# VH-VL binders against Small ribosomal subunit protein uS13 (rpsM): the designs that were tried, part 13

Target 1, 118 residues: Small ribosomal subunit protein uS13 (rpsM), of Carsonella ruddii (q05fk2)
Amino acid sequence: MNINICGVLISKKKNIVFGLTKIYGIGYSMSLKICSKIENFKNKKFKDLTNEEKAKIENFINKINVENNLKTIIKENFKKKLNLNSYKSLRHKKKLPCRGQRTKTNAKTRKKMNHEII
Short names: E, the ipSAE of ESMFold2; O, the ipSAE of OpenDDE; V2, 0.75 times the mean of E and O plus 0.25 times the DockQ between their complexes.

## First folded at step 2 (VH-VL; framework fv_oberotatug)

Design c3l50 (from c3 with light chain A50Y; at its last look DockQ between E and O 0.02; V2 from the best seeds 0.00; counts 0 for: pae E 14.1 > 2, unsure alone 74.9 < 75, placed apart)
Fold by ESMFold2, look of step 2:
Structure c3l50 (fold): chain C 118 residues (1-118), chain A 126 residues (1-126), chain B 107 residues (1-107)
Amino acid sequence: as target 1 above (118 residues)
Amino acid sequence: EVQLVESGGGLVKPGGSLRLSCAASGFTFSDAWMSWVRQAPGKGLEWVGRIKSETDGGTTDYAAPVQGRFTISRDDSKNTLYLQMNSLKTEDTAVYYCTTDYDILTGYYEDYFDYWGQGTLVTVSS
Amino acid sequence: DVQMTQSPSSLSASVGDRVTITCRASQSISSYLSWYQQRPGKAPNLLIYYASSLQSGVPSRFSGSGSGTDFTLTISTLQPEDFATYYCQQSYDTPYTFGQGTKVEIK
């Protein structure tokens, strides 16, 4: 059967390190870093996760998603307005669900960042 | 084993300066974000400021009461965090702790303060 | 700035009691809340991160719950070594702020 991690269905029989690579934007090195917070992670499959361990994984992924969105917003503000209050206001809006990391959204955001920074 | 050891505390008069050091070991210091947290005697905890790793820009953030008076710096070759305190006031009297976020992956949003030093006392009085 | 309000400021309880400490944020901080224990004369140590995740090495009698603005630390069966002051702390945005603390005294 499957487990739902941030909106992505992953086989419960998969090792957690390899299984997380099924989530867009998460490669093997990133998955290792995410899983390193879990005790005995090298021996764990998704079927072995407790609810608390699942929450740790999802929270970590959510932080990455919010950080990427914030970096894009900061780049756009540097073009229009360099204001410390604007920077702090963007941080207050930062939480995004993992489901918002889908390929189409991320690709557009990344292209805008590359175009404007040298 | 992660260890953080603060030093440099002592007695100083209002308007004076003092420099604190935090010697770090047992982790990759250059990848870590580091914070200072203080606690006035018999009072609660107060965040002072943070310095990011150089790979994440090396920038600092400060709490309002210390902005412009305190400077956080780091020397990654010596695994040492510093707090330069200028224009000290009596309300700066506290035990000062250095702290670290050991998870270097996304430094913005980890639970800060996984590891704490023993603290060093700074007393600002006439 | 995000203000963190703990209650109660102090309490007295017996070994074996269930203890509940609450923390309220002045705005939503999602789950970016940690709980710390500080024993007399010692540095604080992390108990709970991400509102409900138990730090490695912390006894299972400690648990955390909540999201958004309202958070709870529970000690299910108070032990003599749990005499300490407990702090919540938000890591949602700078300046990172702590609650004022809750002193737990063992009768």
Scores: ipSAE 0.000, ipTM 0.540, lowest interface PAE 14.1, mean pLDDT 77
Fold by OpenDDE, look of step 2:
Parts: C-alpha cells; structure tokens; sequence
Structure c3l50 (fold): chain C 118 residues (1-118), chain A 126 residues (1-126), chain B 107 residues (1-107)
C-alpha cells in the first residue's frame, strides 16, 4: 500500500526518512529536517504516520521547491544557458561536461543526457 | 529525439484478444515509467494503465474498466512496452496511445505525459 | 477516484479572442494538473504541467493557473492553430483521470 505525499506515491512500508527522499528535491538532510517535526521519527514508517503528522510534512514540503516545480526551474535555467554563446552553453549543446572533467573516460553519463530537447 | 511507435491494432471480435506494442527510442527506456492512454472514437482521453521501472518495482496499475482483462508489461532489452488485451469488449474500441512518464532531463518519473506515440486503432466489433 | 470536470464542454471563439477553460477536481490534487491540446486526427500535446508550468515549445499565449480543486487554462489571444480540443488531467493519484474535454471551435 502506498501513501500520497504531495502527489508522490510512497510505500507505507518505507521508513519516513528514506521514503521522503523519493520526492525530487528532497535529500537525506532535508528529509531529516522535515522528519524532525514528527515525534519519534527515527525508524518510523509511513504506515505509522498519522494524518496530522502527514499534514505537517506536507505543509513543510509545500514551502520548498520540489518535483515539477523544481524541474521547471532547472529546465528554465538550463534553457537560458543553452541560449547563451558561452563555453558552458557550447559544452551543454555538445553533451559534454562543462567543469573541466575528463571526457575520454568519465563523461558517459553526461553524454547520454538529452538536454537538447529542453 | 524521443520516439514512441505503437503497433498491433486491428479488428477483433468481442471476447477476443489483442496485443499492442510500443517501440521506444531516444531515452533510457529501462528507467522510464510507461503508460497507456486510449481514446474512443469521438470521445475523450482515458488512462488505461501504467507500469513502473524495474528499479522502482516494475509494478502495474490499471483503470477499473480494464482491471483483470488487460496486462501491461515491458521488455527492457527491446525497449518495448506491451498491452495484452483479453476478453475485449465493444467499449474497448479506441485509439491506444503509448506515453512515457519519464523525465529525460532528470531521470525521474513524471506525473504528466509529455511524449505520445501516434496511436494504434483497436476496433472490437461483431 | 478523482473526478475531473471541465467547463465548458465546447465554446465558439474568433481569432484574437481570450479563451478560458476551467477544470475542477472532486478533491484537492494540489498542483498536479496538466493541460493537453489535441487536434483532429493527432495525438495530444502537453501544454501545461504542474498547473502553471509551460511546456517547452508551447507559445506563451497559453497559461495555466490554480491549485487544489479549481484550475484554469487561458489562451490570451486565440490563433487559428488553437482550434482544437483541450483536456485537463490529474496526476495526483492513480487512477489518472482526464476531464471530458473542451472543444474550441471557430465562431
């Protein structure tokens, strides 16, 4: 069974701290911060979450950029970069690293990204 | 470029079976959640079902009207999504679209359908 | 299941008009709403996601607003290519559900 946290489906069997990291934009540190609002949050699972606690979590998440909102921001920022005639822009257009990383052996991930569709 | 190409549509009698395929390219298919959406002639859009990536459990969800009759599966080695339709009814007549719930930029699943195939027509008639 | 209700079902407009389509969810779906445009004989195209985010490549005359249960798609200045059917879709929870559609016709 799943629980819906701000539109993201998370298994109720998951630990709350780790489960919240399923939300794009929420890492472990942020998850801990959010979970700190819950009594005995350590090792607590979503199945044990009360509606009140859920609301607290959601209220906090709604105040930060996550999921599509964050993705939109990233896309917009990336689009701006692509429209510039800069070194970074050129590297992005060529699907290459832009921070001086070695490209002969360690650029596979970057080369696979389809940023040109943005 | 992301491409989704449906195939397998055709005419089938009520009670019959049909298997649709969707060939995907232009993205890491194995990471993508995939959905089927159908549209009856002259009608609106209807979500049929979804399959998650294997890394996310590979589980499927279906709309109530097709639950128990339709099965969504995937072959990541072939970058292909399938829709097995059994016990077909006349009301299943529709253009079936393959869609992806995959964010090509971030690699995360999406909750909207930004890429669609051209669709394949399934006609269930006596 | 979340029910999506669009209004109107159809409307007639002229080029240059401001067009507004509304979508109402039977329960709160936060901002997990998308708008699609479908031209006759074509697959739907995503216009707006997350209630107000404009999809890449979509003209700026399209805009979305709303949260919770009430959402609006606005075409500020209708163009000839905008005569089509529009659908809202909630992705807050499965099963995903669409509105019944709004056909924008030429007056």
Amino acid sequence: as target 1 above (118 residues)
Amino acid sequence: EVQLVESGGGLVKPGGSLRLSCAASGFTFSDAWMSWVRQAPGKGLEWVGRIKSETDGGTTDYAAPVQGRFTISRDDSKNTLYLQMNSLKTEDTAVYYCTTDYDILTGYYEDYFDYWGQGTLVTVSS
Amino acid sequence: DVQMTQSPSSLSASVGDRVTITCRASQSISSYLSWYQQRPGKAPNLLIYYASSLQSGVPSRFSGSGSGTDFTLTISTLQPEDFATYYCQQSYDTPYTFGQGTKVEIK
Scores: ipSAE 0.000, ipTM 0.610, lowest interface PAE 12.3, mean pLDDT 87
ESMFold2 (binder alone), look of step 2: mean pLDDT 89; pTM 0.913

Design c3w (from c3 with light chain Y32W; at its last look DockQ between E and O 0.08; V2 from the best seeds 0.00; counts 0 for: pae E 17.0 > 2, unsure alone 74.8 < 75, placed apart)
Fold by ESMFold2, look of step 2:
Structure c3w (fold): chain C 118 residues (1-118), chain A 126 residues (1-126), chain B 107 residues (1-107)
Amino acid sequence: as target 1 above (118 residues)
Amino acid sequence: EVQLVESGGGLVKPGGSLRLSCAASGFTFSDAWMSWVRQAPGKGLEWVGRIKSETDGGTTDYAAPVQGRFTISRDDSKNTLYLQMNSLKTEDTAVYYCTTDYDILTGYYEDYFDYWGQGTLVTVSS
Amino acid sequence: DVQMTQSPSSLSASVGDRVTITCRASQSISSWLSWYQQRPGKAPNLLIYAASSLQSGVPSRFSGSGSGTDFTLTISTLQPEDFATYYCQQSYDTPYTFGQGTKVEIK
């Protein structure tokens, strides 16, 4: 059967390194970085993950999504007009939920924090 | 080994001031968001406030009962968190804990209080 | 603000009992809930994060479940060292808030 990782269904029989590559934005090298925090990750399949290990993987994927979204925002501002003096209002390290999970909680909190920085 | 050591607690009269310190070691303090949590004698846990890392803006948030009276600051060169408490009231009597939501394994905050100091007692009494 | 309500406020149990503690949030907090254990005179220790994830070094007799507003901490086979006060805490929004605590006492 399947396991749900950040809203993506992955066969429990899959090796964790290759299975994570099915998530948008996660290639093989990124999957290796994520899984390297798991003890004996080379021999593990999703069926072998503990709740702690699953949560660690999902949390790391969530922070990657935050970093990718910030990089996208910077690129889009460059395409229009980038004002380096106003960049301080953006946080480039923030936590966002994985795709297919709730987004409203973290977006609301991070929006408030960004406003307070200004 | 991660260590958080609070100091500066003691007896103070209502209306007085006190500064608490939290000496941190065993992790990259400058990357961490830090919180103060307090516990009145025989009571439950209450979050006091949080300071972000400088790279995340260095801003603070406070619980309503302490807003305008307490100030959280940090000195990253000394790996030290501070709590300046002014206009103290008897209801501020508590053990004050220094905490991190920094995950030392990933280097990102997780909004869980993973490490705690042993606390320092502040008694506000006439 | 998100209020956290624990039930019961205290309970008496024997070594070997199954213990269940509940925590209810005043609004949905998804899975942004943690559980802490505090022994008398000691600092709290994290047991469970993300509602159901066991913190490293915590015995497997502890488990957490729930999402949204209703959460449960279970101790499957109570041990002598588990007599303590337990707190839930939401990390959905500031101010971060704790439940009022559940004291687990020897019967």
Scores: ipSAE 0.000, ipTM 0.518, lowest interface PAE 17.0, mean pLDDT 77
Fold by OpenDDE, look of step 2:
Structure c3w (fold): chain C 118 residues (1-118), chain A 126 residues (1-126), chain B 107 residues (1-107)
Amino acid sequence: as target 1 above (118 residues)
Amino acid sequence: EVQLVESGGGLVKPGGSLRLSCAASGFTFSDAWMSWVRQAPGKGLEWVGRIKSETDGGTTDYAAPVQGRFTISRDDSKNTLYLQMNSLKTEDTAVYYCTTDYDILTGYYEDYFDYWGQGTLVTVSS
Amino acid sequence: DVQMTQSPSSLSASVGDRVTITCRASQSISSWLSWYQQRPGKAPNLLIYAASSLQSGVPSRFSGSGSGTDFTLTISTLQPEDFATYYCQQSYDTPYTFGQGTKVEIK
């Protein structure tokens, strides 16, 4: 059994803090912030959420960039970076690692990765 | 970088008035809930009051000791928070801190104070 | 109003010690509890929010626990920079209220 949180299906059996991390753009720290307004949130599961508590979570999430919205923002930012004459930009254009990683043996994943996924 | 800079503190006689200002930068001020917290010399922290964002009604809440004497206001066009203090008493002597109840990352109002100014000293004495 | 009572009011400790500060609320405040550190002549800094969540940039030697009425701040291994005054604060309801503070002094 799942619960829909802002368009993302999450198992009702999951802890709310951990479960919210399933939403793209919500990490553990952000999840803690979101759940902090819920009584006994640390060990609470989605199945135990009241409608009011769910609304609190959703209201918070609706104010931040998550999922497709965040992906779009990242993609647009990435495109802007690609237009820069910087080392990082050049590496991205060449689909190579940007942080000094060895390219002889460890660059296969990066070389296959599309720019929109980065 | 979030910055809060208080000003307007000084020496005032009992019964007098003083207006404090807090200049805010590094975040969308208009979306933020703002609070004043004070600390008497050698004493603990005391919440003075809060003002919500205009979008959330712009309402204010005050601690009982300052209710009716202090007024919190804001000018979003100047990114400035104010504390108008009237009918000042000796027990109002304190360093006054400006704080934000705003999460700059999420744009959500918070109930804890993660950013503080340096404070401004108000001394009420005869 | 919710009253916050810290214990102890002051304590002496040495570098390397485990330090525990408690805060008790006059009524249940769920997890709406924060801890602040204030060094002499400085503004307070947020350490813990939501009773047990570590603020970004705060060393992991700080931890918070508790819910309802009883809360604890723990410094696992006291460092020289940790000698300061610590405050708990409830944000369950207005007016927001602080504990009276706990001064951690060098032994």
Scores: ipSAE 0.009, ipTM 0.633, lowest interface PAE 9.2, mean pLDDT 88
ESMFold2 (binder alone), look of step 2: mean pLDDT 88; pTM 0.899

## First folded at step 3 (VH-VL)

Design p21 (from c3 with light chain S30N; framework fv_oberotatug)
Fold by ESMFold2-Fast, scan of step 3:
Structure p21 (fold): chain C 118 residues (1-118), chain A 126 residues (1-126), chain B 107 residues (1-107)
Amino acid sequence: as target 1 above (118 residues)
Amino acid sequence: EVQLVESGGGLVKPGGSLRLSCAASGFTFSDAWMSWVRQAPGKGLEWVGRIKSETDGGTTDYAAPVQGRFTISRDDSKNTLYLQMNSLKTEDTAVYYCTTDYDILTGYYEDYFDYWGQGTLVTVSS
Amino acid sequence: DVQMTQSPSSLSASVGDRVTITCRASQSINSYLSWYQQRPGKAPNLLIYAASSLQSGVPSRFSGSGSGTDFTLTISTLQPEDFATYYCQQSYDTPYTFGQGTKVEIK
């Protein structure tokens, strides 16, 4: 039914390009880049992926540092807007990308001040 | 600011040749996939072909009506895209647009045309 | 090649009207579809990509919907600057193909 890509559950019936956009921080252009190494990627669904192809996709997600993109977006949004509603919304909806594996619990060493977010 | 400026259009007789240029600025041209799109007078848009970045293999793809007659090339040192048009037919009469499949903000390619030049008119007439 | 057919070929509308333009693909293209606006004498301008994603800087009165073979572009409240020709384009496969265009004219 579902496939787990970097901690996000996506329907196996979904097209791989559009399915990856469900991962926070991955837009359409980035998803195209991630999927570009898979043959016939535009018409391929997650159910048609081999374990090797799944691993390739996950390796590319890790390589492009999805978490760094999220941190960059959050930081720039706060600089531009200083909008309390946007700030609250971004914090509430934050989903961490995988870095090879998902952290099961919030890291004790991780502080919001490290991102200039209080 | 992104700019694409086409040049080289003009009047040519059937069977003739013409080379179009597209000067690009305001983005990393060498990373961008580039396309040519044409529009016959009073008609709709028609994709001509594409060239990938050198990093992605520098390969070209063409629409059937121009395959074997037109060649797309690029010179990354000059930030310039070219369209070599051979064996021109009256049906090739059109405004030719240079366009990019490149997201300037993220540096990733896209499969839609975000930036367009002003176009250059090619008239093939006896 | 994937063929794109637009409907209608032209329409007349007044400022403030809701306008809908339809695009049909000859085979399923999932959501690999973009919409462009072309004003007379100008180059095309991207409005929508990936069937429903609004391009940055494009007014929110423009929206796209659909998947597979049937797609719609909607202008919720037509403005004077919206009198133009609109084109759909599939990017599912090369060669990329455009619809024939829909001209939105002043009534």
Scores: ipSAE 0.666, ipTM 0.828, lowest interface PAE 1.3, mean pLDDT 85

Design p24 (from c3 with heavy chain D101G, light chain S53D; framework fv_oberotatug; at its last look DockQ between E and O 0.03; V2 from the best seeds 0.00; counts 0 for: pae E 15.1 > 2, placed apart)
Fold by ESMFold2-Fast, scan of step 3:
Structure p24 (fold): chain C 118 residues (1-118), chain A 126 residues (1-126), chain B 107 residues (1-107)
Amino acid sequence: as target 1 above (118 residues)
Amino acid sequence: EVQLVESGGGLVKPGGSLRLSCAASGFTFSDAWMSWVRQAPGKGLEWVGRIKSETDGGTTDYAAPVQGRFTISRDDSKNTLYLQMNSLKTEDTAVYYCTTGYDILTGYYEDYFDYWGQGTLVTVSS
Amino acid sequence: DVQMTQSPSSLSASVGDRVTITCRASQSISSYLSWYQQRPGKAPNLLIYAASDLQSGVPSRFSGSGSGTDFTLTISTLQPEDFATYYCQQSYDTPYTFGQGTKVEIK
């Protein structure tokens, strides 16, 4: 009946490309990219997936999530560096603490993505 | 801004050859799958063929009417797509469009065409 | 090859009308179908992809539906700029194929 892909239940009768778009953060182009690793993917339904093919799909989704999280961290760190001089010069005006963590932001992003996927 | 600009169209005799070019800008051309679509005067759209990005294998696919006569190639260093047309027939007379399906944000392939050039007219006649 | 047939080949309509264009595939293509609009003298513009997904920037009066072999493009309230030719296209299998087109003309 249903198959579990990264915590999301999808009907086994569904075409794999369109079924993956039900997962939060996976649009049509990303689904095509993920499914391109599977032979004859456009004509394949989840019921026809081997365990190895399912693992390939799940591993690729995880890889994409990791890459996207890294890109977000890099962008935020770059913005932080650009704003350091402004922050230092305006520090007494804002009276903000001079600490922060990227792991905290990354963990929040992963948690949000996981909730959407389930 | 994504731009595709075709060139090389003109009048050619049956049995002749012609090469079309498509200059691409505003996106990572090397990641994009590129297609040619043609339209005969007063007629509908006809897909000619496609070339995948090098990352996705760099392979080509063609519609039956042009198979063996037309060759699609790309030069990623010049951001240019080519269509080499050999053994031209009167039924090849059409406006030729350079097209791509490309997600600007991810750089991933799309199997539809969200970007089109202006087209270049090829007339095959004596 | 997958053959695409559109109906009607042409229709006459007035501004404010609801317009429906249909597209039929010779075999099941799941939801691998797109719709394009072509205004006279211009290159085509993508309207709908994956049978029902609206392309960014396309007005919400355009909608697509269907799966398998039967598909529909609907324009809920026709505007002056919508007088154009519309094409469906399957991307289920190569060669990709287009319908013959439906011309929407001023009544």
Scores: ipSAE 0.673, ipTM 0.837, lowest interface PAE 1.2, mean pLDDT 86
Fold by ESMFold2, look of step 4:
Structure p24 (fold): chain C 118 residues (1-118), chain A 126 residues (1-126), chain B 107 residues (1-107)
Amino acid sequence: as target 1 above (118 residues)
Amino acid sequence: EVQLVESGGGLVKPGGSLRLSCAASGFTFSDAWMSWVRQAPGKGLEWVGRIKSETDGGTTDYAAPVQGRFTISRDDSKNTLYLQMNSLKTEDTAVYYCTTGYDILTGYYEDYFDYWGQGTLVTVSS
Amino acid sequence: DVQMTQSPSSLSASVGDRVTITCRASQSISSYLSWYQQRPGKAPNLLIYAASDLQSGVPSRFSGSGSGTDFTLTISTLQPEDFATYYCQQSYDTPYTFGQGTKVEIK
């Protein structure tokens, strides 16, 4: 079974982070940024999305297109490929994220999704 | 704990200059898009401008009333955001807030203003 | 520029009242709308993002709705701490404009 995300058919069985990379102009780093708005996104598949969560993903993609035109996105992806930098190459992985008082004992991985271009 | 602390406000005459600073802690400042928002006494909120993270191009956008007079910059090594204000006018009198919509759990760029400093008052008066 | 118009500019209400504040954009902004609360003498505080998503730590009596050009902030049962000024803001396109504010006062 498939889901339509911004005009692209994606298998509902795909993990949301990897599935969004099927959309032109969205690489792994951008997919992480988009999916980061979804609770428990790491192991979530498209079949697990609510309609509200789907709308959040589509709204974020639309916002990115408004702030960055397609030509700019292509140019930045090309620069990233040439620089050979990655999400983890610039800085040590940080401790688990913590924001305000935790309401439950829950360990989450702290991730830096953007790196300086070298 | 996320903290944003503005400084550098004060009294200045029209045509003068002033530089505001915002010291940031409790998050990865270099990943964040940062904004300045101001509020004239007794008035509403007005977005002043934004600077993107270096990874996202480091570019700035400004509201029309300040374009060409104000400059936003950042020093990621000091976790500090700056607002250089030149050719100040009486209508620039306001409390200036440093703000960001950086989600510290996920690290995505600003699309709302989740964290605010306490503000610093700039008074432009003869 | 996208202009944001709030209604009303002020209102008087009693503890326990249902309060509704509207915000209208001059063009479609999809769901890129946030609501802020500002208590006297304090910095603003984020209540709602993405039109309807409640920020962490915000009481459930606050809710947001709308998409496109018309948005609503609702306080289902007004509390003493809710007497403040409320602002909407679009984050669809720069400059990220605010509404003029709605002051909620004790009746």
Scores: ipSAE 0.000, ipTM 0.546, lowest interface PAE 15.1, mean pLDDT 78
Fold by OpenDDE, look of step 4:
Structure p24 (fold): chain C 118 residues (1-118), chain A 126 residues (1-126), chain B 107 residues (1-107)
Amino acid sequence: as target 1 above (118 residues)
Amino acid sequence: EVQLVESGGGLVKPGGSLRLSCAASGFTFSDAWMSWVRQAPGKGLEWVGRIKSETDGGTTDYAAPVQGRFTISRDDSKNTLYLQMNSLKTEDTAVYYCTTGYDILTGYYEDYFDYWGQGTLVTVSS
Amino acid sequence: DVQMTQSPSSLSASVGDRVTITCRASQSISSYLSWYQQRPGKAPNLLIYAASDLQSGVPSRFSGSGSGTDFTLTISTLQPEDFATYYCQQSYDTPYTFGQGTKVEIK
């Protein structure tokens, strides 16, 4: 029993404030902001949403960057950052830690991370 | 080994249509951002457009001269990139290259082009 | 759009010469600049990316420098196989744009 919110399936049993955080790019604060226009939103579940309320939520979300759109923006920004002439950029390009951490014994996690997700 | 092989070029009259294909191998195509670059005879290189990976939204961007006439698409199941060219003009005459760039060590795909196909010639003439 | 202007459009040089090609961007592109070599009848080959990083397999006589708006490709000692056309390209923003090219010819 799921509801589709802007392409993301969310259980109708979930609280709308918490459920919206399943959407990449929507945190708790943003979720509160989105839901603030819905009557009794704090304890409301998706199963209790009217079509009008759902539309309000979707209209708001459509005005912000979420999911793949946000991921793309982040990736592009990161790509540009990598081409800056800075210490941090150089370290990222080399997949090394950026805050002076020891690389001989304490860089395994960083060395395995993809650049796009940093 | 990374390979890109273009096909579909040929002679077409102004106003006509062609669809180019680019068969890709040797890398994870579905993750790659792919571009088309063209070169008119005796002229310089011109970026035509780009398509992002599906994971990154699969969106496309085009150069102004081809905007509204050309469409880039991809079939990840076939590791193939496409360029649908409609309403062709004489100035569209060029060798068309499919290209991509990525760091093989990191898997980081870039918007510079370290891999090119051999190109396919499109001639638009009456 | 970012315009890329190369200088010169063509030059004549001899084997062993030091060759310098410049590329200027109409706005700052940070280090998001690549250099390509194209021989007649062939697809372009990437030489330099990120303004100064040498592509794998490219001879060390090729080098790139610059940041922001002004960039330079240098061939320290020109070899017979280096007579070709060279292009700069910005990848900072779409639409991606190339310089008009620099043809390096035999003197």
Scores: ipSAE 0.011, ipTM 0.616, lowest interface PAE 9.4, mean pLDDT 89
ESMFold2 (binder alone), look of step 4: mean pLDDT 90; pTM 0.930

Design p37 (from c3 with heavy chain D31Y; framework fv_oberotatug)
Fold by ESMFold2-Fast, scan of step 3:
Structure p37 (fold): chain C 118 residues (1-118), chain A 126 residues (1-126), chain B 107 residues (1-107)
Amino acid sequence: as target 1 above (118 residues)
Amino acid sequence: EVQLVESGGGLVKPGGSLRLSCAASGFTFSYAWMSWVRQAPGKGLEWVGRIKSETDGGTTDYAAPVQGRFTISRDDSKNTLYLQMNSLKTEDTAVYYCTTDYDILTGYYEDYFDYWGQGTLVTVSS
Amino acid sequence: DVQMTQSPSSLSASVGDRVTITCRASQSISSYLSWYQQRPGKAPNLLIYAASSLQSGVPSRFSGSGSGTDFTLTISTLQPEDFATYYCQQSYDTPYTFGQGTKVEIK
């Protein structure tokens, strides 16, 4: 049988790490990160998932979608402002922390600056 | 099930030292950023500091009142977070909570505290 | 440091009431704001993250709004288990800072 995860039907016989890669935008590395929040995840199949664990996985997928959508909006708004107005309209006075970006400093700076403006 | 269990609290005299531990289970501890938050009796919440995962550099950040006196460390092989408290002051009297600020995306952190331990009481008095 | 100020410091309400709590940041923090509930003798529990996103498992009567410097937590229909202290927290910059708390007391 199948389980519904964020609108995607996945076989209950699938291992949760590989099964989540069926969801658009989730590769193996991302799936591994999500599943690492679940006890004994490397050996767990969807059929063994508790309702709490299912909710946990869905919560993480929603957070990923929020972050990715925010990145897209920020990037497009930044490009629009650069094309239609001067750099003076953008604030670079203080280094802004980036919510959720831990390793890519240039993307972090751009993301946070545009989030402030819009 | 995610569990965080603090231990090591107790009574200590001003100028003394104490080490708190937080035992983590039910998730992959090595990917998590971890924080300590304290609450003085009858007062509000105060962030003490955090430690990043090893993959994100394992760096620490502290609130000004504890900078230079407290040290946060982790032992990923034991799934344990530590808070070493030195030069304790009466103002450090509080319940100390262990909490997670964890990575949900490659290269990202959560920026909020999903899971909290039950807390451990530290009393600094003569 | 970013200072967080909550209003009111306490309020008295009855079951079934709509309750609103406000939180102000000393500088713009975008949407890097979370709300926590703390029941007496218990650890805090996350209610809202990213200013308006409801945490999984949290009842839908809780909602958050705002961006920049002004934020609001709303409980649409107060329940007996909602008598607690509520805290806002900014994660825009370190040190992370909490508001002073708002105690919701039974009338």
Scores: ipSAE 0.005, ipTM 0.553, lowest interface PAE 10.4, mean pLDDT 79

